# Designs tried in a protein design chat: VH-VL binders against NAD kinase (nadK). Part 41

Target 1, 268 residues: NAD kinase (nadK), of Syntrophomonas wolfei subsp. wolfei (q0aze0)
Amino acid sequence: MKIILVNNRFKENTEKKAQEIAGQLSALNVEVIIDNGLDEPYAGTVDFIMVLGGDGTMLRAARRYGQRAIPVLGVNMGTVGFLSNIEINELAEYLPLILREEYSLEARMMLEVAVFQQQSLLTRVFCLNELLLRSNSPRMLSFALEISGQKLEPYRGDGLIVSTTTGSTAYSLSAGGPIADPQLDAFIVTPVASHIINKRPLVVSPEREISLHLLEEREAIIGIDGQIKMDFGAENRVLIKRAPHPLLMVNLKAKPFFTSIDRSLQRQ

## First folded at step 1 (VH-VL)

Design x35 (framework fv_ixekizumab)
Fold by ESMFold2-Fast, scan of step 1:
Order: sequence, then structure tokens, then C-alpha cells
Structure x35 (fold): chain C 268 residues (1-268), chain A 122 residues (1-122), chain B 112 residues (1-112)
Amino acid sequence: as target 1 above (268 residues)
Amino acid sequence: QVQLVQSGAEVKKPGSSVKVSCKASGGTFSSYAIHWVRQAPGQGLEWMGVIIPILGTADYNQRFKGRVTITADESTSTAYMELSSLRSEDTAVYYCAREPRYYDTSGYHDYWGQGTLVTVSS
Amino acid sequence: DIVMTQTPLSLSVTPGQPASISCRSSQSLLHSSGYNYLHWYLQKPGQSPQLLIYLGSNRASGVPDRFSGSGSGTDFTLKISRVEAEDVGVYYCMQALQTPLTFGQGTKLEIK
């Protein structure tokens, strides 16, 4: 068995814990590849991905490996989050189940984001939560939104979020989007500062293609899962589609999404 | 609830650089825009620039462009402002200030750091 | 750059009396969104600035209803209906319509 262990090099004690776990796995004849985010993604075949950290570390793992149809387990290192399944102090208990492949998988949709400069494809990236189009100054943007060839009236505002259902509790929620069951497949299109432009969030089929471009010469930024940022100008266009493969998340114990989010909202 | 804590006072020579830190606690750091504003002794407020940590994008007052660099480290919830080629006229209290949600369109600052006095003298 | 001009530069008020501070911008701060991108701050002696009013007329959290903001376009007013001792400090208006964000020169409010 070959396992990728994803961690954050700069988080206190996370790299030390990754080395400890790698040693334990090696003692069980498991080959371990450590990905701390600095190098290119591991190109070889692996059987399992273990993510040590919070939701941010899981988002990086999903971007790097989510399209490979490999089971991904989130192991929480002490912060609350929605993308981890077990706590680090429970790993020893669940490790035999992992090695025997005695777990269930939950499929989570991902976005495919293609950025063009003029007519040339500049880059293609995948993400688990969302794409954010945002002004890089206090001035409002004017931009075109097209959904499966249907041209909507121009949008005015600070930007737009195109989110997966998993991303519904991330920035889309903060911008006024709905909370969605992450087991559903849908795009959530949430305007940034929606009441200014009198637009509502849209929930659309994951079979739709979403296109964005600026209608006036302004500078903006595209943000992906809060981890990738790219300049976006009048010569750029973004095409957003459902990614070819979902992220396969490992379930070793029940994690009640709805009661968890309900408690979080009532405490705040 | 939310607090911005800045690094301590600095005394610098003309021509050197200074780097002031601003550590945020409480709330969600990635949702913030962090602005830097300075105030010379007995003078008014002057905006220097802003960073949106989640996007890594910074915007600067043209008067400081080429001398000021604003960065952020999300792993430590800390923003930094570095000012180079220091002059005596740069003697001021430097404040970091939070715009609570970068996706709000308003550009107002709801929490401010305590300020960092930077003195530039030979 | 948008220039912000405050009047008066200083103001002495007997406790319980009203105070009014004006702020004028060199161009309209009313955006096509319908918002005026003008905010008011108070800096008490020896303290950091604190937000009083945002987007022209909205009171910030914890700000007493004695404070009100009004105006649109290029002319804005901050009013204190009954000045109290804790209101002493320098008041600043700021525009956030475009970068660079610019402040008025400040109005010092003192108690007689």
C-alpha cells in the first residue's frame, strides 16, 4: 500500500506529527509519500491519501489529487472543520480499518476552471469549494455572466462566487448563499454584495457551463478555494464546468453535517 | 472578540527599511482585508494600502508605490507592511485596520491595531 | 485623488449642546449602486481611530444614537445631538469610492 500524507509545513508541530505517522505506517509495510505543499504533486500511483490538518489542507489536497479517484481521509489536528472525518487521537483506532479498506466513500463534486487570455487557454485548475471573481480596488466591477449560452443582464458589484455544494458553507455562505447538502450536485452562483445589484443567488444544474468576462477595462482577481489567485482583466475569460471526477472522501465514523451546521449557526 | 496586535516601536536610520506586523485574533482571517494607515505626529490620517489575504492581492497609495509592500501570512493570521528608503518624513504611527469582509463593498475599518511608532532619525 | 475638506477644523461645545461637522468631496461619492462611499471615524486622545458611521448614514456597532450621518454626493454632515465628555477627539471623514482612500484633515472637538 502506498499512501500520500498531506500536511502544512508551516503549521506548528504538523510536520513532526507527519513524520511520526509516516514512521508508524512504514513499520506496517506501508510506503509513504509526504506532500507539504511546496513541491509539485506526486505523479505516481497511490492507494490512499491522508490529509493532516484543517479544511485548508484538505482543499489543497483536493486541488492536487481530487481528479485521480483515490480515497481521501481528512484527519483533524485540533481546529473545527467540515472536511475532516476523524481526530488525530483516533487515528490509531481506525488505522486497521484503513489498511483493510473497511470504510465508505462520499463523492463530492468539484469545479473545473479554465482561464483564457484572449482566445488562448492560459490555465486549467480544479477546486472543491469555489471560484471568486473580485475587484482588486474599492471600485465596482461590471461583468457578463453567461449560463449555458444564456446571456444574463450585466452584473454590477464587487464580484461573483461560483460554488460547489461543498463550498456552500464557505465564502458563498458569507456572501448570502444558501446552505446546501454536500451530497447534492449543483452550482451555487452568489453575487458579492447582492443587494447592491439587486441580484439573488442562483442554484443551477451541474451540467451547466458558466462563463465570466469583464465588460469594462478594470482589474480584478480570480480566487480559487482561497489558495490560488490570478489577475483577471478585460482580455480574460473564465469557463467553469463540473469536473470530470468527484473527490472521494473517506467516512470512518458518522459526522452529522446538519446538526453540526445548526449548532455552529446558533452559537454565532 | 476581534483584536489586531501590532509589533513594537522602531527607531530607524534614513535609507533603511522597516517591517511592521499586525496579528489578527478572532473571526476568520481569510475573510478580512487588512489596511495600513499612518499618522505623522500632530497630523491627520493617510492611507497607505490594503491586502486581501485570501487573494494575496495588494493595492497601494501611489505616493508610496515602489517603497511600500504589504503581505500576509494566513498560517499565522499576520499581515505585514514594509516601507523602504526611509526618510525623516516617514516618522509616524502606523496602524493596521480591518475591513471585516473583503467581499463587502464599503471599504470601512471596524477594528484598528494599537499602532506602531516608527521614528526615522540619524 | 479625491480631496476631502472638513469644516470647521476645530469646535468647542458646551456639554449637552449639539455639534455639526461638514465634509465636502472634490467629486461625487454616490456610486451607481446607490451607496455613498463615505465613512466617519473618531480618534480619542491617545487612542486608535474608531468607526462611527459607514456608507453615509449607518451607525457602527456600539455607537450611540446621538450620532447621525447625512448627505449625498459631495456634501456630508456628521451631527451629535447632545455632546458628552467622552465625545472629545478628532473626527475624520473618509472616502472609499476609489483608491487611494483619502481622509479629511480632521475636526478637533473640545468641551468648554
Scores: ipSAE 0.000, ipTM 0.397, lowest interface PAE 15.7, mean pLDDT 85

Design x36 (framework fv_ixekizumab)
Fold by ESMFold2-Fast, scan of step 1:
Structure x36 (fold): chain C 268 residues (1-268), chain A 122 residues (1-122), chain B 112 residues (1-112)
Amino acid sequence: as target 1 above (268 residues)
Amino acid sequence: QVQLVQSGAEVKKPGSSVKVSCKASGGTFSSYAIHWVRQAPGQGLEWMGVIIPILGTADYNQRFKGRVTITADESTSTAYMELSSLRSEDTAVYYCARTYKGSYSPYYFDYWGQGTLVTVSS
Amino acid sequence: DIVMTQTPLSLSVTPGQPASISCRSSQSLLHSSGYNYLHWYLQKPGQSPQLLIYLGSNRASGVPDRFSGSGSGTDFTLKISRVEAEDVGVYYCMQALQTPLTFGQGTKLEIK
């Protein structure tokens, strides 16, 4: 069995725990590849991905490996979040089940984001939560939104979020978007501080294609899962569609989504 | 009822830093941008920067060149402005102000804090 | 940076008489949305500034109808049709088209 162990080297004890777990797995005749985010993704075949950390580490793992149809387990290291399934102190209890493949999988849709400059593809990335288009200055953006070739009235405001249902509790929530059951497949399109009062969040089919471009020269940024930032100008266009494969999340124990989100909202 | 309440007056030594708070009540804190504007004695108004909590971003007047940092704590509905490497010419009343409800841009300040006098002296 | 220039820097007005303050920008403040990103504030003695006019001509909530704003592009005017004692203070125009946000130098209104 070959396992990729994803960690964040900059999160205190996470690197040390990753080395300890790698040693334990090696003693059980498991091959371990450590991914700390600094190198290119491991190109070989693997059987399982274990993510040590919070939601941020899970988002990076999803971008790197989510399209490969490999089971991914989130192991929480003490940070509150929605993407981990078990806590680090529970790993020893669940490790035999992992090695025997005695778990269920939950499919989570992902976005495919393609950014163009004129006719040239600048980058293609995948993400689990959202794409954020935002102004990089106090100036309001004017931009065009198309959904499956249908051109909407121009948007004027600070930006727009295109989110998965998994991302409904991330930036989209902060911008006034709905809370969505992450087991549903849908795009959530949430305006950020729109100057036009009647622009509402949209919930659309995951089979739709969404495109964005600026109507005026402005400094803007495209953000991916809050971790990747790219300059976005009037010469750029972004195309967003459902990724070919969902992220396959390992379910070893029930995590009650609705009671967890309800509790989080009460503490604000 | 919307109100911005700032921390009290401060006296600081040259070379030190000061951190002024602005607590918002009424309305949804994350829906507004919070700006900082200062006024030296007998002088006009000078914009220092803005925090946009919903975007997690801040923008600054370049004349303060790495000396100013604006942050926000949504759990307490409080914005902060920290100014480092204080000089005597930083003696001023520092105001927080928010953008009008429903717009981050164009910025117009519908509510202002009461101001915090920061005096830089030996 | 956009430079905002106010004239006059001070004026003394007899109660009941009109007052007019000009604000000129070094660059057009007309946004593609059709709005002028220019706002007017009043700072009464010992008080925080307060919003009077936003987006060139819109009166803020609670502001008396004797105040009006006009202009477009680079040339803006704030008018008070009949000055009252409570209008004493310093008036500022501000542009919000580009960062840094910039203010005029202020116009001090005094009662004769």
Scores: ipSAE 0.000, ipTM 0.398, lowest interface PAE 16.5, mean pLDDT 85

Design x37 (framework fv_ixekizumab)
Fold by ESMFold2-Fast, scan of step 1:
Structure x37 (fold): chain C 268 residues (1-268), chain A 123 residues (1-123), chain B 112 residues (1-112)
Amino acid sequence: as target 1 above (268 residues)
Amino acid sequence: QVQLVQSGAEVKKPGSSVKVSCKASGGTFSSYAIHWVRQAPGQGLEWMGVIIPILGTADYNQRFKGRVTITADESTSTAYMELSSLRSEDTAVYYCARGSWYKDSSGYTFDYWGQGTLVTVSS
Amino acid sequence: DIVMTQTPLSLSVTPGQPASISCRSSQSLLHSSGYNYLHWYLQKPGQSPQLLIYLGSNRASGVPDRFSGSGSGTDFTLKISRVEAEDVGVYYCMQALQTPLTFGQGTKLEIK
């Protein structure tokens, strides 16, 4: 068995623990690849991905490896979050189940984001939470939103978020979007500080294609999962659709989403 | 500061079992792997197996599988190696060694060794 | 199992002269991380083994700079630039790339 251990290069405690766990797994005849974010994603085949850290580390792992249909386990290193399943001090208890493949998988939809300049593809990325289009200056944006070829009235405001249901508790929530059951597959389209009073978040089929482009020259950016930033201008168009494969999240331990979000909202 | 202290020499009859202890001090016991390596008189080193307390798992050299059991007691910071169905060929010095983790690699090294326990199997 | 082969099996050196010990593995010890999982140990007479060199070329804490390790893949060398009386003992290489962990047969270093 070959496992990728994903950790955060900027957190010394997770780097040290990843090295320790990698050595221990090697003693059990498990081949281990460490991904601390510095290098290109490992290009070979692997059987399992173990993410050591918080939600941010899981988002990076999902972008790098989520389309390979490989089980991904979030192991919490003490940070509160929604994407981890077990705590680091529980790993010893659950490792035999991992090695025997005695766990369930939860499929989480992902976005495929394609950015074009004219008719040319500039980049294609995948993400677990959301794409954010936002102004990078004090000036509001004017932009066109198309949903499966249907052209909506122009949007004017600070931006727009296109989110998965997993991302419903991230930026979309902060912009007034609904909290969605992550078992549901849907796009959530949430305006950011819209000038039009009656523009509301939309919940649309995951089979829809969503297209965005600027209607006037403005300084704007595209943000992916709050971690990647790309310049976006009037000559660009972004196409968003459901990614070919969902992220396969490992469930070793029941973690109730609704009671977790309820407690989180009371503290914020 | 880190020390591994093993139990004293044993003299055993063929067919019996022996249990050697290795007590760790001066570090966090659960954070390291404890390996067992033996050395027959005048011979080289042979790896027997490892216990990884944080993972709750042990792995063994196939040569000894079925006869060797390695366990750990975190409350006393002590690892144990039990070898059953003893033969005269099992006469050896048995060492425990700590698996140390290097920050930049997944390989581990034996950075501290116990003093060794001589087990003599004689009729 | 990975087989580790050391040469020579014994070596006699005049004090102050250099010594060189070779270790060959039956398959590459170079991991995808870029490191070679090969370590060198010294066992002095009547004592437990002690770590000298880890990951091919890194000196362990407290090991004099006259000891050095080199090599990559399947061929590794341990060098002592100036042998001293306290260096007498048996030197072992060990691979830690995969279990079972395996040692070379050992090289006995003696003073002439």
Scores: ipSAE 0.000, ipTM 0.369, lowest interface PAE 21.6, mean pLDDT 84

Design x38 (framework fv_ixekizumab)
Fold by ESMFold2-Fast, scan of step 1:
Structure x38 (fold): chain C 268 residues (1-268), chain A 122 residues (1-122), chain B 112 residues (1-112)
Amino acid sequence: as target 1 above (268 residues)
Amino acid sequence: QVQLVQSGAEVKKPGSSVKVSCKASGGTFSSYAIHWVRQAPGQGLEWMGVIIPILGTADYNQRFKGRVTITADESTSTAYMELSSLRSEDTAVYYCARDRTYSYGHEYFQHWGQGTLVTVSS
Amino acid sequence: DIVMTQTPLSLSVTPGQPASISCRSSQSLLHSSGYNYLHWYLQKPGQSPQLLIYLGSNRASGVPDRFSGSGSGTDFTLKISRVEAEDVGVYYCMQALQTPLTFGQGTKLEIK
């Protein structure tokens, strides 16, 4: 068995814990590859991915490995989040089930984002939460949105979010988008500070393709999962569609999504 | 369930142009990349270009830039490849091909048209 | 442009025997996603090419399990565990890491 341990090098306690866990797994004849985010993704075949940290670390792991159809387990290390399933102090209890492959999987859709400059592909990335198009200056954007070839009326405002259902509780929520059951497959298209009062969030089929381009030259960026930032100009186009493979999240214990989000909203 | 049907063989004179069609049936047309690949008699495969209908733009192999134009008509689910200023060296079978999905690096041509022979002779 | 080189350019095989075709790229086809953007096609005489293997090692729908692909980076292999008469044709590898998409020169497989 081969496992990738994904951790955050910039948090020393997380790196120390990853080394401890790697030692424990090696003692059980498990080959361990440590990914601290600084090297290229491991290119070989692996059986399981264990993510040590908060939601941010899981988002990075999903971008690097989510398209390989390998089970991914989120292990929380002190930061309560939506993408972890067990706590670090529970790992010893659940490790025998992991090694015997006795767990269920929850499929979470991902976005595939392709950015073009004229006819040239500049980059292609996958993400679990969202793509954000936003102005990088006080000036609002004017941009075109197409959904499966259907051209909508031009948008004016600070930007637009195209989110997965998993991302519905991230930036889309802050921009006024709906909370979605993460087991539902859909894109959520949420305007950011739209100048047009009746521009509402859209919930569309994950079979749709979404394209965006600027109608005026502005300082704009596209953001991926709040972690990757790219300049976006009028000569650029972005194509967003459902990624070929969902992220396969390991479920070792019941996670009370609706009660958790309900309590979170009451605190706001 | 996906089929690509191309137009019939053509004989053209040097200096003229040819426009080959590729009609897709089954599946979604707008979201799939349509590629064009040619093969001269007894030779290998050469990629000419691609159109992604939803983006409204095409990309070309630089060897053909200025002579090739690839277009798509979503209302008829048909892609076209037009090659101008024909030379005898353009005599080839021209294929259209469609990906299973559109994804960078995942351009594996699952579906191919039957090919269109274009003969350029004086 | 990425150059794709196939060896051998031709091979002749007795039915039931294995065959192996190599493909080498002028630069690594291993992308940061972990995929090798290398695909294999077969063109039977008088027919359009057909997809055999995609992303290095994945067998296309309807392709018999006697076909397999392996390799990573710059060196790739297509294996046929036992060649049958219907396998006659020209085999091509293709890189999809960058445009222009480029093909190997082809390997012609013939029956003895």
Scores: ipSAE 0.005, ipTM 0.423, lowest interface PAE 14.3, mean pLDDT 84

Design x39 (framework fv_ixekizumab)
Fold by ESMFold2-Fast, scan of step 1:
Structure x39 (fold): chain C 268 residues (1-268), chain A 125 residues (1-125), chain B 112 residues (1-112)
Amino acid sequence: as target 1 above (268 residues)
Amino acid sequence: QVQLVQSGAEVKKPGSSVKVSCKASGGTFSSYAIHWVRQAPGQGLEWMGVIIPILGTADYNQRFKGRVTITADESTSTAYMELSSLRSEDTAVYYCARGPSYRYDSSGTYSFDYWGQGTLVTVSS
Amino acid sequence: DIVMTQTPLSLSVTPGQPASISCRSSQSLLHSSGYNYLHWYLQKPGQSPQLLIYLGSNRASGVPDRFSGSGSGTDFTLKISRVEAEDVGVYYCMQALQTPLTFGQGTKLEIK
């Protein structure tokens, strides 16, 4: 068995803990590859990915490895994660289940983001939560949104978020988007501080293709999962599609995501 | 390793403005939210607002009625809180605190895992 | 705005004895994610606040096992199983469900 252990080298306790866990796994005849975020993603084949950290580390792991259809387990080492399934102090108890493959998998849709300069592809990235288009200056943006070739009336405002359902509780929610069941597949398109009063969040089929471009030259950026930032100008176009493969998240421990909104109105 | 370092104490006249800085080190500045919380002498904690640098947006406690402005300079990993039209009631220790940038996951719980040391702002004539 | 109410406002405890602090919110802090968006902080004399418990029941990094949080919806409790001298300070609950974020008025813990 070969496992990638993903951690954040710059967290104070994380590198030492990752090395300790790698030693424990090696003692059980598991080959461990450590990915601390500094080098390129491991290019070889692996059987399992263990993410040691919070949601930020999981988002990085999803961008690097999510398209390989390999089970990914989030192990929390600090702040509780929506994307983590067990705590670090529970790892020893669940490790036999991991090695015997006694767990279930949840598929989480991902975005494929392709950025073009005119007709030339500049970059293609995958992400679990969202793409953010925003102004990088005090001036509002004017931009065009197309959904499967359908041209909407121009947007004016600070930007736009195109989110997965997993990302519905991230930046999209902060901008006024709906909370979505992560087991559903959909794009959520949420305006950021729109100057046009009736621009509402849209929930659209994940089969749709979404494109964005600026109508005026402005300082703007594209943000990916709140971690990657790219300059975006009027010569650029971004194309967003459902990624070919979902992230396969390991479920060892039941974590209810959603409770009835009616029950949330009652004291519990 | 993560540390938030605030600017030093200030004494201001009523009607003036104050701008307090909060320099972050040891973490990815743009991936976190920086909140501002104040504490008047002998009183409890009051949330003033937040800046989410990756979004370029700030959100404020409306009790300050447009007097508070929170900004961020990503090149220096520094957040700022400016409070204008100062009154004696604004005398307080002002804290910056780091929270997740997302509102409703581990990045969005707005639990404040690191705090600055505080900046005393005294408003007197 | 969500109003947070703490009881008691002050508490004096003999070292080694347990302590319990309550926090009540004016509306449910249970989110559709299944989490209660309530956090507990400790402010020691002359220091900045520090995180003790997040999302109702999770201990922050470095926080001793003697601290625990419980509750759901509108009623929450912070318990210290065996109070130590270093636990002296003011304890605050905070809701993070809605802006503006709001704190309880604080509970001062003193050693007898």
Scores: ipSAE 0.006, ipTM 0.481, lowest interface PAE 10.7, mean pLDDT 84

Design x4 (framework fv_ixekizumab)
Fold by ESMFold2-Fast, scan of step 1:
Structure x4 (fold): chain C 268 residues (1-268), chain A 122 residues (1-122), chain B 112 residues (1-112)
Amino acid sequence: as target 1 above (268 residues)
Amino acid sequence: QVQLVQSGAEVKKPGSSVKVSCKASGGTFSDYAIHWVRQAPGQGLEWMGVIIPDFGTADYNQRFKGRVTITADESTSTAYMELSSLRSEDTAVYYCAREGYYDILTGYSDYWGQGTLVTVSS
Amino acid sequence: DIVMTQTPLSLSVTPGQPASISCRSSQSLLDSEGKTYLHWYLQKPGQSPQLLIYEVSNRFSGVPDRFSGSGSGTDFTLKISRVEAEDVGVYYCMQSIDLPYTFGQGTKLEIK
């Protein structure tokens, strides 16, 4: 059995805990690879991915490994979040179940984002939460949105978010988007600080292809899961579609989504 | 407008220590990492270390053999670099630089401080 | 540590003429997601370094169109299509795929 431990070396005690867990797993004849974000993703085959950290660490793990159809377990290191399943102090209790593959999996859709300049592909990335198109200046953007070949009236505003249902509680929520059941597969299209009163969030089929491009020269950026940022100009276009594989999230204990989100929003 | 403002030039004797400050203004201090890079007269750039202010965690270039310590004070939006056991070879301009942080580092520094000249002489 | 090697170490260019600077890394700077951790900084005389190009080919905000970056894996190039007097300074490539971050030796660009 081979396991990748994904951690954030700069978060207090996470590196020490990753080394401790790696030692425990090695003593049980499990091969361990540590990914602390500084090296390239492990290219070989693995059986399981354990993420030690908060939602940000899970988003990185999803971008690096989410398309490989390998079980991914979020282990909370004291950070409030929606993507972890167990707490670090519970890991010893659940480790035998992990090693015997006695757990259920929940599939979470991901986005495939392709950015072009003219006719050339500049980059292709996968993400769990969202793509953000945003003005990088006080100037309003004017941009075209096309959904499965249907050209909408031009958008005018600060930007647009295209989100998964998992991402509905991230930037899309802050921009006025709906809270979506992560068991549903859908794109949520949410305007950012739109100056047009009638532009509302859209919930569309995940089978649709979404494209965006600027209608005039402006400073803009494309953001992926809040972690990757790219310059975006009038000669660029972006294509967004459902990624080929969902992220397979491990469930070792019940985590009631609606009760959790209700509690979180009540406290904030 | 993002600005990193460093403390003024210092002259130190061999064997002493120096502590350089870097005060950030504009933007949220906790959303980025602060790097320290030095440049000896007529030489290139040498990376010394980085700190993530949210957690006070730092990482260092092994070339300094444990002589460097980087800290941050979020209440004043200020990062510090302390270099001990100073030698004449440590005479350099010391820069702080900002890098975006979102669970992992973005890899590039968008804004730099003005630099602090530290002269080590007997 | 990853070693960054720049060529040439200095060049003199007549205004309006192009300039080209090469940077080679001792190992690949490409991750499996297609991101390459190579960046270019410019240090003008008496000033702090400033970000010019990040991730091989992306111009930082306010950087003129005459600057372009290219390359892949271990071999990278910075090009200036028409050198202006304002471009005088030392250009550094940097890798950030691994700690410690490392810089090339620098290339000094002067006007003839």
Scores: ipSAE 0.000, ipTM 0.408, lowest interface PAE 13.6, mean pLDDT 85

Design x40 (framework fv_ixekizumab)
Fold by ESMFold2-Fast, scan of step 1:
Structure x40 (fold): chain C 268 residues (1-268), chain A 124 residues (1-124), chain B 112 residues (1-112)
Amino acid sequence: as target 1 above (268 residues)
Amino acid sequence: QVQLVQSGAEVKKPGSSVKVSCKASGGTFSSYAIHWVRQAPGQGLEWMGVIIPILGTADYNQRFKGRVTITADESTSTAYMELSSLRSEDTAVYYCARGQYKTYSGSYTYFDYWGQGTLVTVSS
Amino acid sequence: DIVMTQTPLSLSVTPGQPASISCRSSQSLLHSSGYNYLHWYLQKPGQSPQLLIYLGSNRASGVPDRFSGSGSGTDFTLKISRVEAEDVGVYYCMQALQTPLTFGQGTKLEIK
């Protein structure tokens, strides 16, 4: 068995714990690859991915490995997150089940984001939470939104979020989007500070294709999962669709999504 | 095929600045890191810094900190290296090189393509 | 800064004979990913450097199989099994584990 351990090297606790867990797994004849965010994603075949950290670390793992149809387990390192399944102090208890593949998988849709300059593909990335189009200056954006070829009235505002249901509790929530059951597949399209006061979040089929481009030259950026940013100008177009493969999240114990989000909202 | 094309040779006075360009062919410019490496006559290679366009970040060799600025213009697929307060020991061939990087943060594995080099001569 | 030391600094080889170049780093280049962040480049006279070997032992596209890289941690070797006239130039190792990226001094390979 070969496992990737994903951690955040800038958090000393997770780096030390990753080395400790790698030693334990090696003693059980498991080959371990550590991904601490410094290098290119491991290119070889692996059987399992264990993410040590919070939601941010899981988002990075999903972008790097989510399209490979490999089981991914989130292990919480202290702060309660939405993307972890077990706590670090429970790992020893669940490790035998992991090694025997005695767990269920939950599929979480991902976005495929393709950015073009005219007819040329500049980049293609995948993400678990959302794409954000936003102004990179105090100036409002004017942009066109198309959903499966249907042209909406032009948007004016600070930007737009296209989110998965998993991302409904991330930036989309802060911008006024709905909370969605992450077991549902849907795009959530949430305006950011729209000048048109009646623009509402849209919940659309995951089979839809979403297209965005600027209607005038502005300083804008595309953000992915709050971790990657790319300049976006009037010569650029972005196409968003459901990624070919969902992220396969390992479920070793029931996670009460609704009670978790309820607690989070009360403490915000 | 990927190609990095640099601007032409320059002759500069001490105390002036030089700005060298590196244009990448193909539409994947923003998906790579662009490094700058110089080579003084008869000497080895010295890394100056890198720009990672997708992250909007640049890192520099501390030896050149305060004098070097590396920028990128994704609309023209061009990276720039500007070196200020030039002195005679800055006479060198300046190369741009394409490197690999990760989507989360910049990291460096190897340079798969190099520009042809730009000779910068600093003389009074 | 990580210091890269190459040995020898100059090497003269009869065509068809093997050549070996060593590169030593002041600290381990073995990353937690299992890869050694050491790469080898060749600069032919009057040309830009070109990639030969990456991540310790992987041949770059188009590089003949007579070139091989080996080693781990702090000690690395580039071997040419049968030197050809076209192999003349200066060979550089580079570490990319951390910034600043640093090169060895270079090894000049000449034909006898």
Scores: ipSAE 0.000, ipTM 0.384, lowest interface PAE 18.0, mean pLDDT 84

